# VH-VL binders against Putative lipoprotein MlpA (mlpA), part 5

Target 1, 215 residues: Putative lipoprotein MlpA (mlpA), of Myxococcus xanthus (p38371)
Amino acid sequence: CNFEQPETNCFVQESPSWAVKYDVVDSPKDANGDECTTTAPLVELMGVYKYVNPETGAAQLALRPATLASRAIADTTTTSADQTSLGSLDTEPKDHGFCHANDFAPAFVNVAASDTAAANTIRYEFTNVRVYSAAVAPGTQFTGELKYTSNGCTSSYVMRAVWPPAPCDTASTEPAENCGVGSGLNPEFAVVCQPTSATGTTGYCVPAGDIPSFK

## First folded at step 20 (VH-VL; from x7 with light chain S31E)

Design y4
Fold by ESMFold2, fold request of step 23:
Structure y4 (fold): chain C 215 residues (1-215), chain A 123 residues (1-123), chain B 108 residues (1-108)
Amino acid sequence: as target 1 above (215 residues)
Amino acid sequence: QVQLVQSGSELKKPGASVKVSCKASGYRFTYYYMNWVRQAPGQGLEWMGWINTNTGKPTYAQGFTGRFVFSLDTSVSTASLQISSLKAEDTAVYYCARDRYYDKGFKYGMDVWGQGTTVTVSS
Amino acid sequence: SYVLTQPPSVSVAPGKTARITCGGNNIGSKEVHWYQQKPGQAPVLVIYYDRDRPSGIPERFSGSNSGNTATLTISGVEAGDEADYYCQVWDYSSDHVVFGGGTKLTVL
């Protein structure tokens, strides 16, 4: 009754949209170490893709934050490659069911000066990204570290992400609109509605705790 | 600056008790497990266990379930190791070391260590 | 309980490459971390998760892990690299940390 362990790769659900939540670790500081106020979004959508080199079998993970994608339309100075963070990805899961990705190139866009703001570069630096790839929920949640720089402010976060993105409203009594049954999410996932603004009620369902986030 | 600062070295008699403290600074104390690691003279590193700094729940390695007690004071970001009924074989350097941060079922290794506390047990 | 095996010592000529092995049953399925310990000092993490370097660790330190063997590689070895080196895993099934016995690197 003993079976050889199933053949598994580091599967990642490819999608232009995952929901990602950022929880601050280091508050924003400028280059001099002084406090500043610019932060990463509370929650955003993120493009997530896996590439495999057909000659070597080497795998890569690509992350494209929606903030960068939205600004990319107007930015003629950066390319899609600049706006996407590409890192190396394990080819097989470890015993704990995770696939690690690291060596990410930074992702960035340039924002032209306006009447109300100086020119700016928005930069994402990801490290230690871990995709939960165990067969029970392969490639639909991940965690990692983000260093975010904008307006000369740098801050750091733990990020936790889930697929699919599910819009939600904390004020709704309908379960499908508040990360419950009918939302489209795996019902075993422990998720919570994260509004996009501090004062609003609408946002996306995000992992409620450490990855893998299950009830 | 992330730092772990341990209490000073101790000379103790057999049967006494000792408390080694480890004060953390520069990071969110409750987001990291605190490990305790022993190194007897001329020997390698030996994991004693860890304490969950969020819940206060300790986990002890086999062989460290009796006389060794891990505790916390989260209000001052301090983990402590109490060793009771000291024996000569407890003579060692004791280190605290954090894991990078807690994720369920995953550890990134011990990225920050205290300077070590030498406990010498001599009759 | 899970066991890691390291050679007690490795000798290497200055400027050459040192390779320190860490043996374990199916260690390739585990994340391997490496520590450097100089005499009288606390250990320092030099490689984590098989091959990744913490900030401040020179690029000449690298790691690999497959099958039953993980390897710490130090290229262009300098006298200042003389130290004890420990491999370490977290054994998921027992929820315990395991250290190898350590390897003394000597630069001759």
Scores: ipSAE 0.332, ipTM 0.752, lowest interface PAE 4.3, mean pLDDT 89
Fold by ESMFold2, last read:
Structure y4 (fold): chain C 215 residues (1-215), chain A 123 residues (1-123), chain B 108 residues (1-108)
Amino acid sequence: as target 1 above (215 residues)
Amino acid sequence: QVQLVQSGSELKKPGASVKVSCKASGYRFTYYYMNWVRQAPGQGLEWMGWINTNTGKPTYAQGFTGRFVFSLDTSVSTASLQISSLKAEDTAVYYCARDRYYDKGFKYGMDVWGQGTTVTVSS
Amino acid sequence: SYVLTQPPSVSVAPGKTARITCGGNNIGSKEVHWYQQKPGQAPVLVIYYDRDRPSGIPERFSGSNSGNTATLTISGVEAGDEADYYCQVWDYSSDHVVFGGGTKLTVL
């Protein structure tokens, strides 16, 4: 990482949708430590917002996974605040060009039982989120840690995120549909098409490597 | 349970060699850097360097670029420190310590330490 | 190379607040980590990234970092807090870890 001259402010591109990839660190285990099968999505959209307290200047970062947002429509037992993870954000970047966010409250939603699935609580716990703030791509990539719990299964991940969310298809020969020119992404970003399922070809462009992910 | 277990203490003569091992368990070994830290009797902590457990590439602090060699055996989640041509001034406690989490350009502090290995070099 | 400076010792009465400083040029732009080391034991991380507590560290441990000074604060000091305390940064330009010289905390 070559961050000789970092940005002076912790800018974050606010959007209801960033593309976020999760790479497993600890495989799913239940409360007894036994293996289970429920995992976080391979990729999902995430709402990302920055708030500043006008009296103190203190900044916060809000993370709202699309999985929670979609289930929140039918959930009368949790509020919008419960479904959004809010953490403290640095006001200025460190000398490597990143802004740290931590102290996140957990975000969760209750999913009622259906004909095909038991009742479930889906819970996200974020830690050590780092937003890349350098001038080349200010506030458009971040990385962090996720602890994910669903169906009594807990697993942990490194997350890597990019804005804007660019839909893609690994089977397409059109650059705009495969994370290339015309996709809407910064052409300097090193990205790869991540399908939403293990067997499908369609998904979102995600960082190809560690943040900041550049060619 | 996340744990680093080091090999036992050693008594050596000047000119000998020693190998200190550090076995990791309870976490994904290749996702964290392994640091080596020296503490001479009555002295503070001195960083010797680290090894990237994913690539095997070591980085040595100034003054540790000669007789000190870091190595890995990722199949058994073990990092090792070899010290050759031992001198009396090498008498110290040697710690391995992992960096909590790594992504390009980050070191988050050493959250898990081995118990330490005392190397005593005496004629 | 980057240098961290700590006072060699700090004394505090039981129940009072201890403050241990770590000086460095523009240390506010660095991530500061703090370790506690009791005699005969390995160091234990008590604060990382200026002010965050690892799991299991009591709330009475806190940290701050701005300008040229980082500070470890221990409120309600107990006899069990007697230890050596080290600050540490990762220096981005050299890609090296730097420790402070350590501060012996005495609870009298």
Scores: ipSAE 0.370, ipTM 0.763, lowest interface PAE 4.0, mean pLDDT 89
Fold by ESMFold2, fold request of step 23:
Structure y4 (fold): chain C 215 residues (1-215), chain A 123 residues (1-123), chain B 108 residues (1-108)
Amino acid sequence: as target 1 above (215 residues)
Amino acid sequence: QVQLVQSGSELKKPGASVKVSCKASGYRFTYYYMNWVRQAPGQGLEWMGWINTNTGKPTYAQGFTGRFVFSLDTSVSTASLQISSLKAEDTAVYYCARDRYYDKGFKYGMDVWGQGTTVTVSS
Amino acid sequence: SYVLTQPPSVSVAPGKTARITCGGNNIGSKEVHWYQQKPGQAPVLVIYYDRDRPSGIPERFSGSNSGNTATLTISGVEAGDEADYYCQVWDYSSDHVVFGGGTKLTVL
């Protein structure tokens, strides 16, 4: 029988799109330990979902990086399930208001060779994901660790994420377009505009500091 | 390889001072808290406090706010414990141990420990 | 200050399951870490955040935490598992680390 999932006290705002910023911890290295240049995106959208097994009450957190989904157009060898990472999620928050998730399966996509690039596997490995579930901002910010591998380069990051994924432009003087009033974000959140490229001005509002990121 | 290497064991007289060093390698030193943990002979583990390696701010456990000083030299990835006015009851093994820092409020346990430094205080 | 209570010792036959408890008021709301310490050695983290294993820790080590009791479970106990085991929390309200008194596991 198919049933509604049991509710848990670890609330997660389910959405196909959260804004996620990556801050480097270990710079890119190849398998020999030599420096290389491929990095995770500065910011990307991420699908975030919670699953609760109706028979056991066990909870899972699903993370689907938008970069993997977008590159799947060129992928002939992986399924949409491979692009989503599932981990075990707490059912109750701790006294600091967080719910922990771990034991994530990797998410990946195989990108076929093109005229401009060799074939490549892009791989995300998440660990120690912590969803802020306190009532003041239930399940709308999370942090975690990412190990990212692409073009033979592996690097590691702290990821910090916020819902909703408010678009922004660092060149705009309108507060609604630069993570301020009118952006759709909780006004108590401390956020900044993170452009999607190093040279551009447009991107998404991301947490300004450690989670929970409040003013 | 991630390591914490502590200075050698010390034999001291009461009233002297000792400085235990803890040199980190194989990871970004300022991304982890450095804890200090004491273990007297035949006793359990006792948390002395930590130092935030990014800011240099120490936090001392109750009872360790006087003769015990935590310090850093981030240029050589080294944390130090200074114990002044040594007493016989300071005889113990002293451990440094790292804990994750690169996000506030998260304590994931002390995943890497130094080998321990035995400080013996006797006449 | 927050207090953690452990039994002083636990004995278990080889191949059987050892359970080491860590008692604390509402410890289920705390993140519990477990350390193994063999004689003459530094402690080794074997479980963090109630139930997660660091890299290199075998699957026979597991943890649980609910209500007023956290438990370290070691299945298929081997002679090499003889050690002192400590539970530890970070108490959010005091911003202090607390260790339990330790439990000596004996394999008979």
Scores: ipSAE 0.412, ipTM 0.788, lowest interface PAE 3.6, mean pLDDT 89
Fold by OpenDDE, last read:
Structure y4 (fold): chain C 215 residues (1-215), chain A 123 residues (1-123), chain B 108 residues (1-108)
Amino acid sequence: as target 1 above (215 residues)
Amino acid sequence: QVQLVQSGSELKKPGASVKVSCKASGYRFTYYYMNWVRQAPGQGLEWMGWINTNTGKPTYAQGFTGRFVFSLDTSVSTASLQISSLKAEDTAVYYCARDRYYDKGFKYGMDVWGQGTTVTVSS
Amino acid sequence: SYVLTQPPSVSVAPGKTARITCGGNNIGSKEVHWYQQKPGQAPVLVIYYDRDRPSGIPERFSGSNSGNTATLTISGVEAGDEADYYCQVWDYSSDHVVFGGGTKLTVL
């Protein structure tokens, strides 16, 4: 898969919905270093977009987690720009087929107080994002690191994402509903159904292994 | 605090063996590869190889096969380098250094280093 | 085997800009990392992925990588920047980490 001189651009599948999972690296801790319980979602959708400056050729990558997008409706204090993490993107993939993205601005949303919960800020900080842009599967997988903060509780993750988003149900025996044939995913992708909750069966197909995740 | 602490300096005779340890703390040990880097007196950095801290699989650089053995004790987050049949040319400072390895084809640089272990081989 | 070439030494006056080069065949297609090593100390990562700075590294340190040359740039050089600097890549084809020969930066 490695080419000495890739001649392809850093292709990224632009879509309002990628399936993203987060694997914990550092357990959640508060500002004092004490253990806390708030964590990132098991899986969520994410908007992914590529912008290119026509004058300079510089590229940018935008990431918009569904958690932020969904809560944006009730939040009048943040803008779409605040809820989107924008970073710099390479123009050409490296030998390993990945394009590097960095310098992401934090993305966040404010959650107003309710009868049962205090006011909160949810913050996403992305680093070391890499988009797989090799010719075999250009711009349909990416990985990176996430620092997630909610309720003053911060945790760190490795994120892994795949396109297209494919809903799945671990309770289903139908291949199309369990990340198999008919799901819309590349048949060569190694994917697994990740429920949205610890007790549920419905979720999205996510990479089964390291990126790029192939069978 | 994230750190790597190595064992103390060693003075050995030719033909002897030495084992250098590197204890990790402050982070998830199995999420990072452990590199071993040698530096002879007045010379540059020389990569010896790395070990996958999750699987225990070592990869040795050319020239560092046979007499050099990487090992792990995961229970105490410790990586070790054993050198057998020591030679005078093995005199050097030996470093352990972690490297982020989350996905295929990526190595994120060695962001944390041990303080180094001086191994002197002299008759 | 993949080879990285660095100049053995670079001299710079305080307050000026130092540029340390790292040459390699099509190195622009690889990710280059840079390390600073002061006498008697372990190396410190100062640049990773060609241009990214680890936390705690001042903005005076920057990196670029294109074609056959990667460059570490240190602006506003201080006396404390005097050290050996090493470039490093991972060569996928051989599955080897490769260091440059190192460059001694002298602050005049």
Scores: ipSAE 0.612, ipTM 0.858, lowest interface PAE 1.0, mean pLDDT 93

Design y4
Fold by ESMFold2, last read:
Structure y4 (fold): chain C 215 residues (1-215), chain A 123 residues (1-123), chain B 108 residues (1-108)
Amino acid sequence: as target 1 above (215 residues)
Amino acid sequence: QVQLVQSGSELKKPGASVKVSCKASGYRFTYYYMNWVRQAPGQGLEWMGWINTNTGKPTYAQGFTGRFVFSLDTSVSTASLQISSLKAEDTAVYYCARDRYYDKGFKYGMDVWGQGTTVTVSS
Amino acid sequence: SYVLTQPPSVSVAPGKTARITCGGNNIGSKEVHWYQQKPGQAPVLVIYYDRDRPSGIPERFSGSNSGNTATLTISGVEAGDEADYYCQVWDYSSDHVVFGGGTKLTVL
């Protein structure tokens, strides 16, 4: 049994910024199957947009990772469109309140060689994205799968995302700075502060568990 | 590499009990529900229920709330089905099958199945 | 108590298209999964979420789901496709998994 009803369509809160957490499923390995060390970010901001063809009603979901889209040295082979992953999105939610998206084209950026680092292509491949569309929190959380490749090193993740993004600090005792009251998040959301680095305390509020993540 | 290996076939008399084991390997055991599915001779697939591998809490389909018990041993990534007071109508192939458990309210279908365990109950 | 209805059999000539239906009240609001079972073998997932293919399933398998009918379509049917096919949903309101009765596909 559940207590939410689905939306009558697949609403998605469009924003240049959602907070996205990645939890590892398959540890990083190179093409030979050997361990390597390059991983996806612990947390990042992501642009999320919905497009609808007005003639057919067909919908698309666009995902634009901020880390992928940030300051990359220009190349001759990739464009701003290459930094955005488009997939097909359901037009109506299922009984469980989710809208499924799949058939994503990869998002990627070329990073030019420097004096200290070789050239690299950073690649995101999204699959099985599910947007929570029930009326209690329509289109403000989603989950999915990520295959991340950088420096010939590939790893896989569950991604869990929430809107709006809220900066946070695990060292702060003020609720507004630690994913509590005053942070701008729906107070019914179960969220936790995820630092952007393993050694830092500052980051973004992310879902604490399974989507939909509620207290 | 991902696989579910079930225990061997059993021949039992009415009134006995049987335990069917399903050992998982090659994946994160707690990321998947474990379903149990029955197939009587010449019949279709019948869902018996599933067990949440994170919590150990079972859910049983309507006709399976009495003599059928699901259990886990997470230390060896094993799900088990015990059937007590065996009856002739329990003669069937019993399958374990995983379904993804990343987010409540969403299922991916049963993507990996055990090979099946035939339980035969005869006098 | 949610019920899925499948035809008991479908026959298709090699190279033609097979269509196997799965009927249910408002099945379009449910996510439909399809399984192939060859004699003496465990079922194999061939379509999930109405239309998506697991890795290793050929593109000639496809699915659709709307209204009261979901359909598994196999184009360019081969002898190796001869099997029983089951549709399946998770009925969220009852928290039950439901299988259809199965359809035997014969390739002649």
Scores: ipSAE 0.260, ipTM 0.725, lowest interface PAE 5.0, mean pLDDT 88
Fold by OpenDDE, look of step 21:
Structure y4 (fold): chain C 215 residues (1-215), chain A 123 residues (1-123), chain B 108 residues (1-108)
Amino acid sequence: as target 1 above (215 residues)
Amino acid sequence: QVQLVQSGSELKKPGASVKVSCKASGYRFTYYYMNWVRQAPGQGLEWMGWINTNTGKPTYAQGFTGRFVFSLDTSVSTASLQISSLKAEDTAVYYCARDRYYDKGFKYGMDVWGQGTTVTVSS
Amino acid sequence: SYVLTQPPSVSVAPGKTARITCGGNNIGSKEVHWYQQKPGQAPVLVIYYDRDRPSGIPERFSGSNSGNTATLTISGVEAGDEADYYCQVWDYSSDHVVFGGGTKLTVL
């Protein structure tokens, strides 16, 4: 019986909203190498999309950070394409169930000058992106690296993402509101509530450990 | 900027011990595995093992168990390699190298290397 | 143990294209990284993830990986490209990093 091995494709859950956590690896530095204070968000939502060329079968991964999307409202100089990072994606998973994505174009937005601030560019550069596409959790976790630049201040991060985006509150005793049962997340996922601010309690459920993050 | 700086050259007699240090700067030390790579004169690169800089757990390659010990001093972002009972065949350049990135079950290459430490074992 | 096989040497004329192969059983399913090492210097990562380039590495360097062979391609070879090149993988089954034997690239 020729068991047709199911074609293992690089499945990616397409959604306008993934929950993405950034852990700082390299501290913020300016062009002169001096310390600066601008950093990426602690957590944000991200649009994630997969494109496949029907003729060649080549795949691409598109990442659109919510920060860029939100700031784009006041930016008439950049397009949606500029605000989206597009990279190549493997057609099938490699060992251990990951699909590689690389060669991402920078995504950016221009912030116009104001009375209190000079013109600024916020830039996202993604590298080493890996989408977990194993059968146990196909295309609902990914990791990678981010180089974030704002106002000439550049920092580097490990990026970890999970789908769906589940809102959470660290002050809540309800499991559904604190990344537990009822949150909508895969119960096998190891996740933790990451507030959007250092002083706040509300945020999103993000991977608790390295990707893939399982209990 | 990101760099690894290793300790200086060592000249030892057979049976002695040596400790090579590797100091990291410019990045979060505990976010990368630290590899140790040996290169004998005129030979290729040989992976000795790595240490998890977060947990301190070492993994040794076959042939590098017993006399070789990886350690950390996270307070000063330093990884160390100790070799005991030195032999003539231990004569080599020893490199520390951080992994570029890691997650469960994957490594992404060694993107930053120390300058190397020459250890010469001679009677 | 997992083994990577490289040719001991490759020669190329300036301006031509050099191809350095790295053979391994089903290496196409693994992540291959490439390092350049010049005499008296530490290795430098030139390709990761089979085909991606670190910042500062010229576009002349490219990589491919499929089946049982990974290839480092250097187009428009320059004298400065003369070096030893090593391929490298992480073998999950043994939890070991594996280097190829290295290839000496000579620019004629």
Scores: ipSAE 0.058, ipTM 0.683, lowest interface PAE 3.3, mean pLDDT 91
Fold by ESMFold2, last read:
Structure y4 (fold): chain C 215 residues (1-215), chain A 123 residues (1-123), chain B 108 residues (1-108)
Amino acid sequence: as target 1 above (215 residues)
Amino acid sequence: QVQLVQSGSELKKPGASVKVSCKASGYRFTYYYMNWVRQAPGQGLEWMGWINTNTGKPTYAQGFTGRFVFSLDTSVSTASLQISSLKAEDTAVYYCARDRYYDKGFKYGMDVWGQGTTVTVSS
Amino acid sequence: SYVLTQPPSVSVAPGKTARITCGGNNIGSKEVHWYQQKPGQAPVLVIYYDRDRPSGIPERFSGSNSGNTATLTISGVEAGDEADYYCQVWDYSSDHVVFGGGTKLTVL
């Protein structure tokens, strides 16, 4: 008798929420090349999903930034599909345990004008996304590149993400509230609490270093 | 505009030293590894190694661990290759080429190259 | 030490399709990059990550990678495509870059 071995694949932990940290590469510039001030969030939650076409076997990776989802509450001009960036994903990992995704469509939301601000489009462009899919931590960390545009101001980042999202507080002495034991994270992950603002203490646990981020 | 500009060609005698410089512009220098690639006359491309521009740590290919030294001056976004005790076999074109700063075990290919520096070693 | 093999030369008629191969043990598990080098010039990245095209590279350049063979495909070959073509991988186990020996494309 002949039993087929399981096929390898690019497993991705699907979730409406991963924690993602952005580290600036190119500071914000406007269309004239002059400095401007609008940046991506320091950290945000992100929806991450894998789709496979059952007829062709083609795989796709979907990324939905929570910032776009939250601003979409007031947006009647775009759909949920516009707020999600979809890219082509490899079907099997490379020898280093990563799966590559690219060819992402932009994700965006239109923010209506208010009495204090002009209308604006917030736009995310992802490239070179790499999911760590090795069996030791299958599909629970990824890295990639972001080009972020808002208020005519464009900046670029490295993103590093981990699942599950774990809320944290840098001012807390409780390990469970500061990315330690009891936080819900894999204890082998090297993570650090990233506040959502430069002056605050609360945020999410994010990878401490290069992906895969392990102790 | 992203570019790498290398120093001019050198004519040297055996036993001398040479320093090839590679000045980067138009991007964050410390966010990309800098590769050095050699091409002897009529031959293919040969990877010599790279230097991590963030940490300054070099990695040398097999056969390039002795007389070849990579260095940085991050204040002027410049990588350098120094070759000591030059031999006739060192006659080649030397290229610098950037590669994206990697997370563990990942490379993007060398997307920007310098114009090349010809080093000729003859008596 | 990981080894890449390329044919020394490939000839193709104008307007036809050129296929340049890069052989390696289980190369399908590696990220393959391709470079074009015209005489007297620095190499230019034409394909990265097996199949992705950098900005400015025509769509007639494409790549594939499976099993023990990666292939650079140039459709509608023009005289200006005459060049040496190199495949390149990063070998994870040695943390070293490896180039193939190069393939001279001639357009006749």
Scores: ipSAE 0.387, ipTM 0.772, lowest interface PAE 3.7, mean pLDDT 89
Fold by ESMFold2, look of step 21:
Structure y4 (fold): chain C 215 residues (1-215), chain A 123 residues (1-123), chain B 108 residues (1-108)
Amino acid sequence: as target 1 above (215 residues)
Amino acid sequence: QVQLVQSGSELKKPGASVKVSCKASGYRFTYYYMNWVRQAPGQGLEWMGWINTNTGKPTYAQGFTGRFVFSLDTSVSTASLQISSLKAEDTAVYYCARDRYYDKGFKYGMDVWGQGTTVTVSS
Amino acid sequence: SYVLTQPPSVSVAPGKTARITCGGNNIGSKEVHWYQQKPGQAPVLVIYYDRDRPSGIPERFSGSNSGNTATLTISGVEAGDEADYYCQVWDYSSDHVVFGGGTKLTVL
């Protein structure tokens, strides 16, 4: 082997950008239980990294939502570590071919008060993250749960993620621009174009169904 | 608040039928499987099977493929267990318990249980 | 079919650590869930995915799973921990749920 990682059984494709789709489970509610409108993005890019603790050999998974990174640019009170959720990662896959990651610390960014809005903390809480680890495409899809809080409004989601992020356009007839041949994705993946806004047509290719998402 | 509320306890004669209901509230009913688990007096937990609340497809454990029928009424977020031709050995507490299965390849564990329904079958 | 084996009972003095085992062939490759059942009550999930705690479960409950044995550990045992404890897996190959036989924890 030309490349050695300490433990390749739970391989994770490390990248500053995976495409992550969120599907709502609990609609947005404020602290009183009343409906509110702030939601997680429909899709976003996410940094995904694997670390091994040099003293213990324990593996960790790090998730850094691009939304937190983009909001931190103007705020000196939030570090890169605050914007990154770190959890424990299994060292070997379970029988069904997944590696679990749990015990995630929250990821957050502080947004300073303005003339029109109070100070706010945008907060991501990840749970039950599972990285697909079977040999045909190890470490290129994962699923999990997100609890998202912003402006006192909390909602919950299932997240499903794929690497690499492939831009797409639902209005395009070209397969390369609509998650087909030429898009750069593994051709065995079942993916669909998810626009970044409810009214737009452009976005990223995301898993079409439950992980692992294959045709 | 997420909860499962079961119907009241039943006293039945052998040969009768019983229907145990389990009403869910506080969550998206069709996103979770509903398990049925029984516990005979002084004994451990015995899995009877589950029903996919989105498709209505039941899966029965070995030994529960005949007299036991799982069903749904999704309009009122209710799962039901019907037991026909009751026998004395059916005397048990019957629990419903949800399972957060969103994706292929694993389950989250039974995180919410109903309070249990005691079915007593006596001559 | 897959079988989980638990000791029928475990006794621990108050304030000490209880360890409840769940044996199964290659159980380390399965996700183990643990339930507490107090007398006259429905079971409560106390550990899932081998070692994770649901919201509201005290940190003194912990779990581990490797090889042929999963273990539920309760540190600082209190009288209120007296209950039956069940381990459970979902056996992927059969698509069935399997419970252990249960362990009665006695605090004395």
Scores: ipSAE 0.345, ipTM 0.749, lowest interface PAE 4.0, mean pLDDT 89

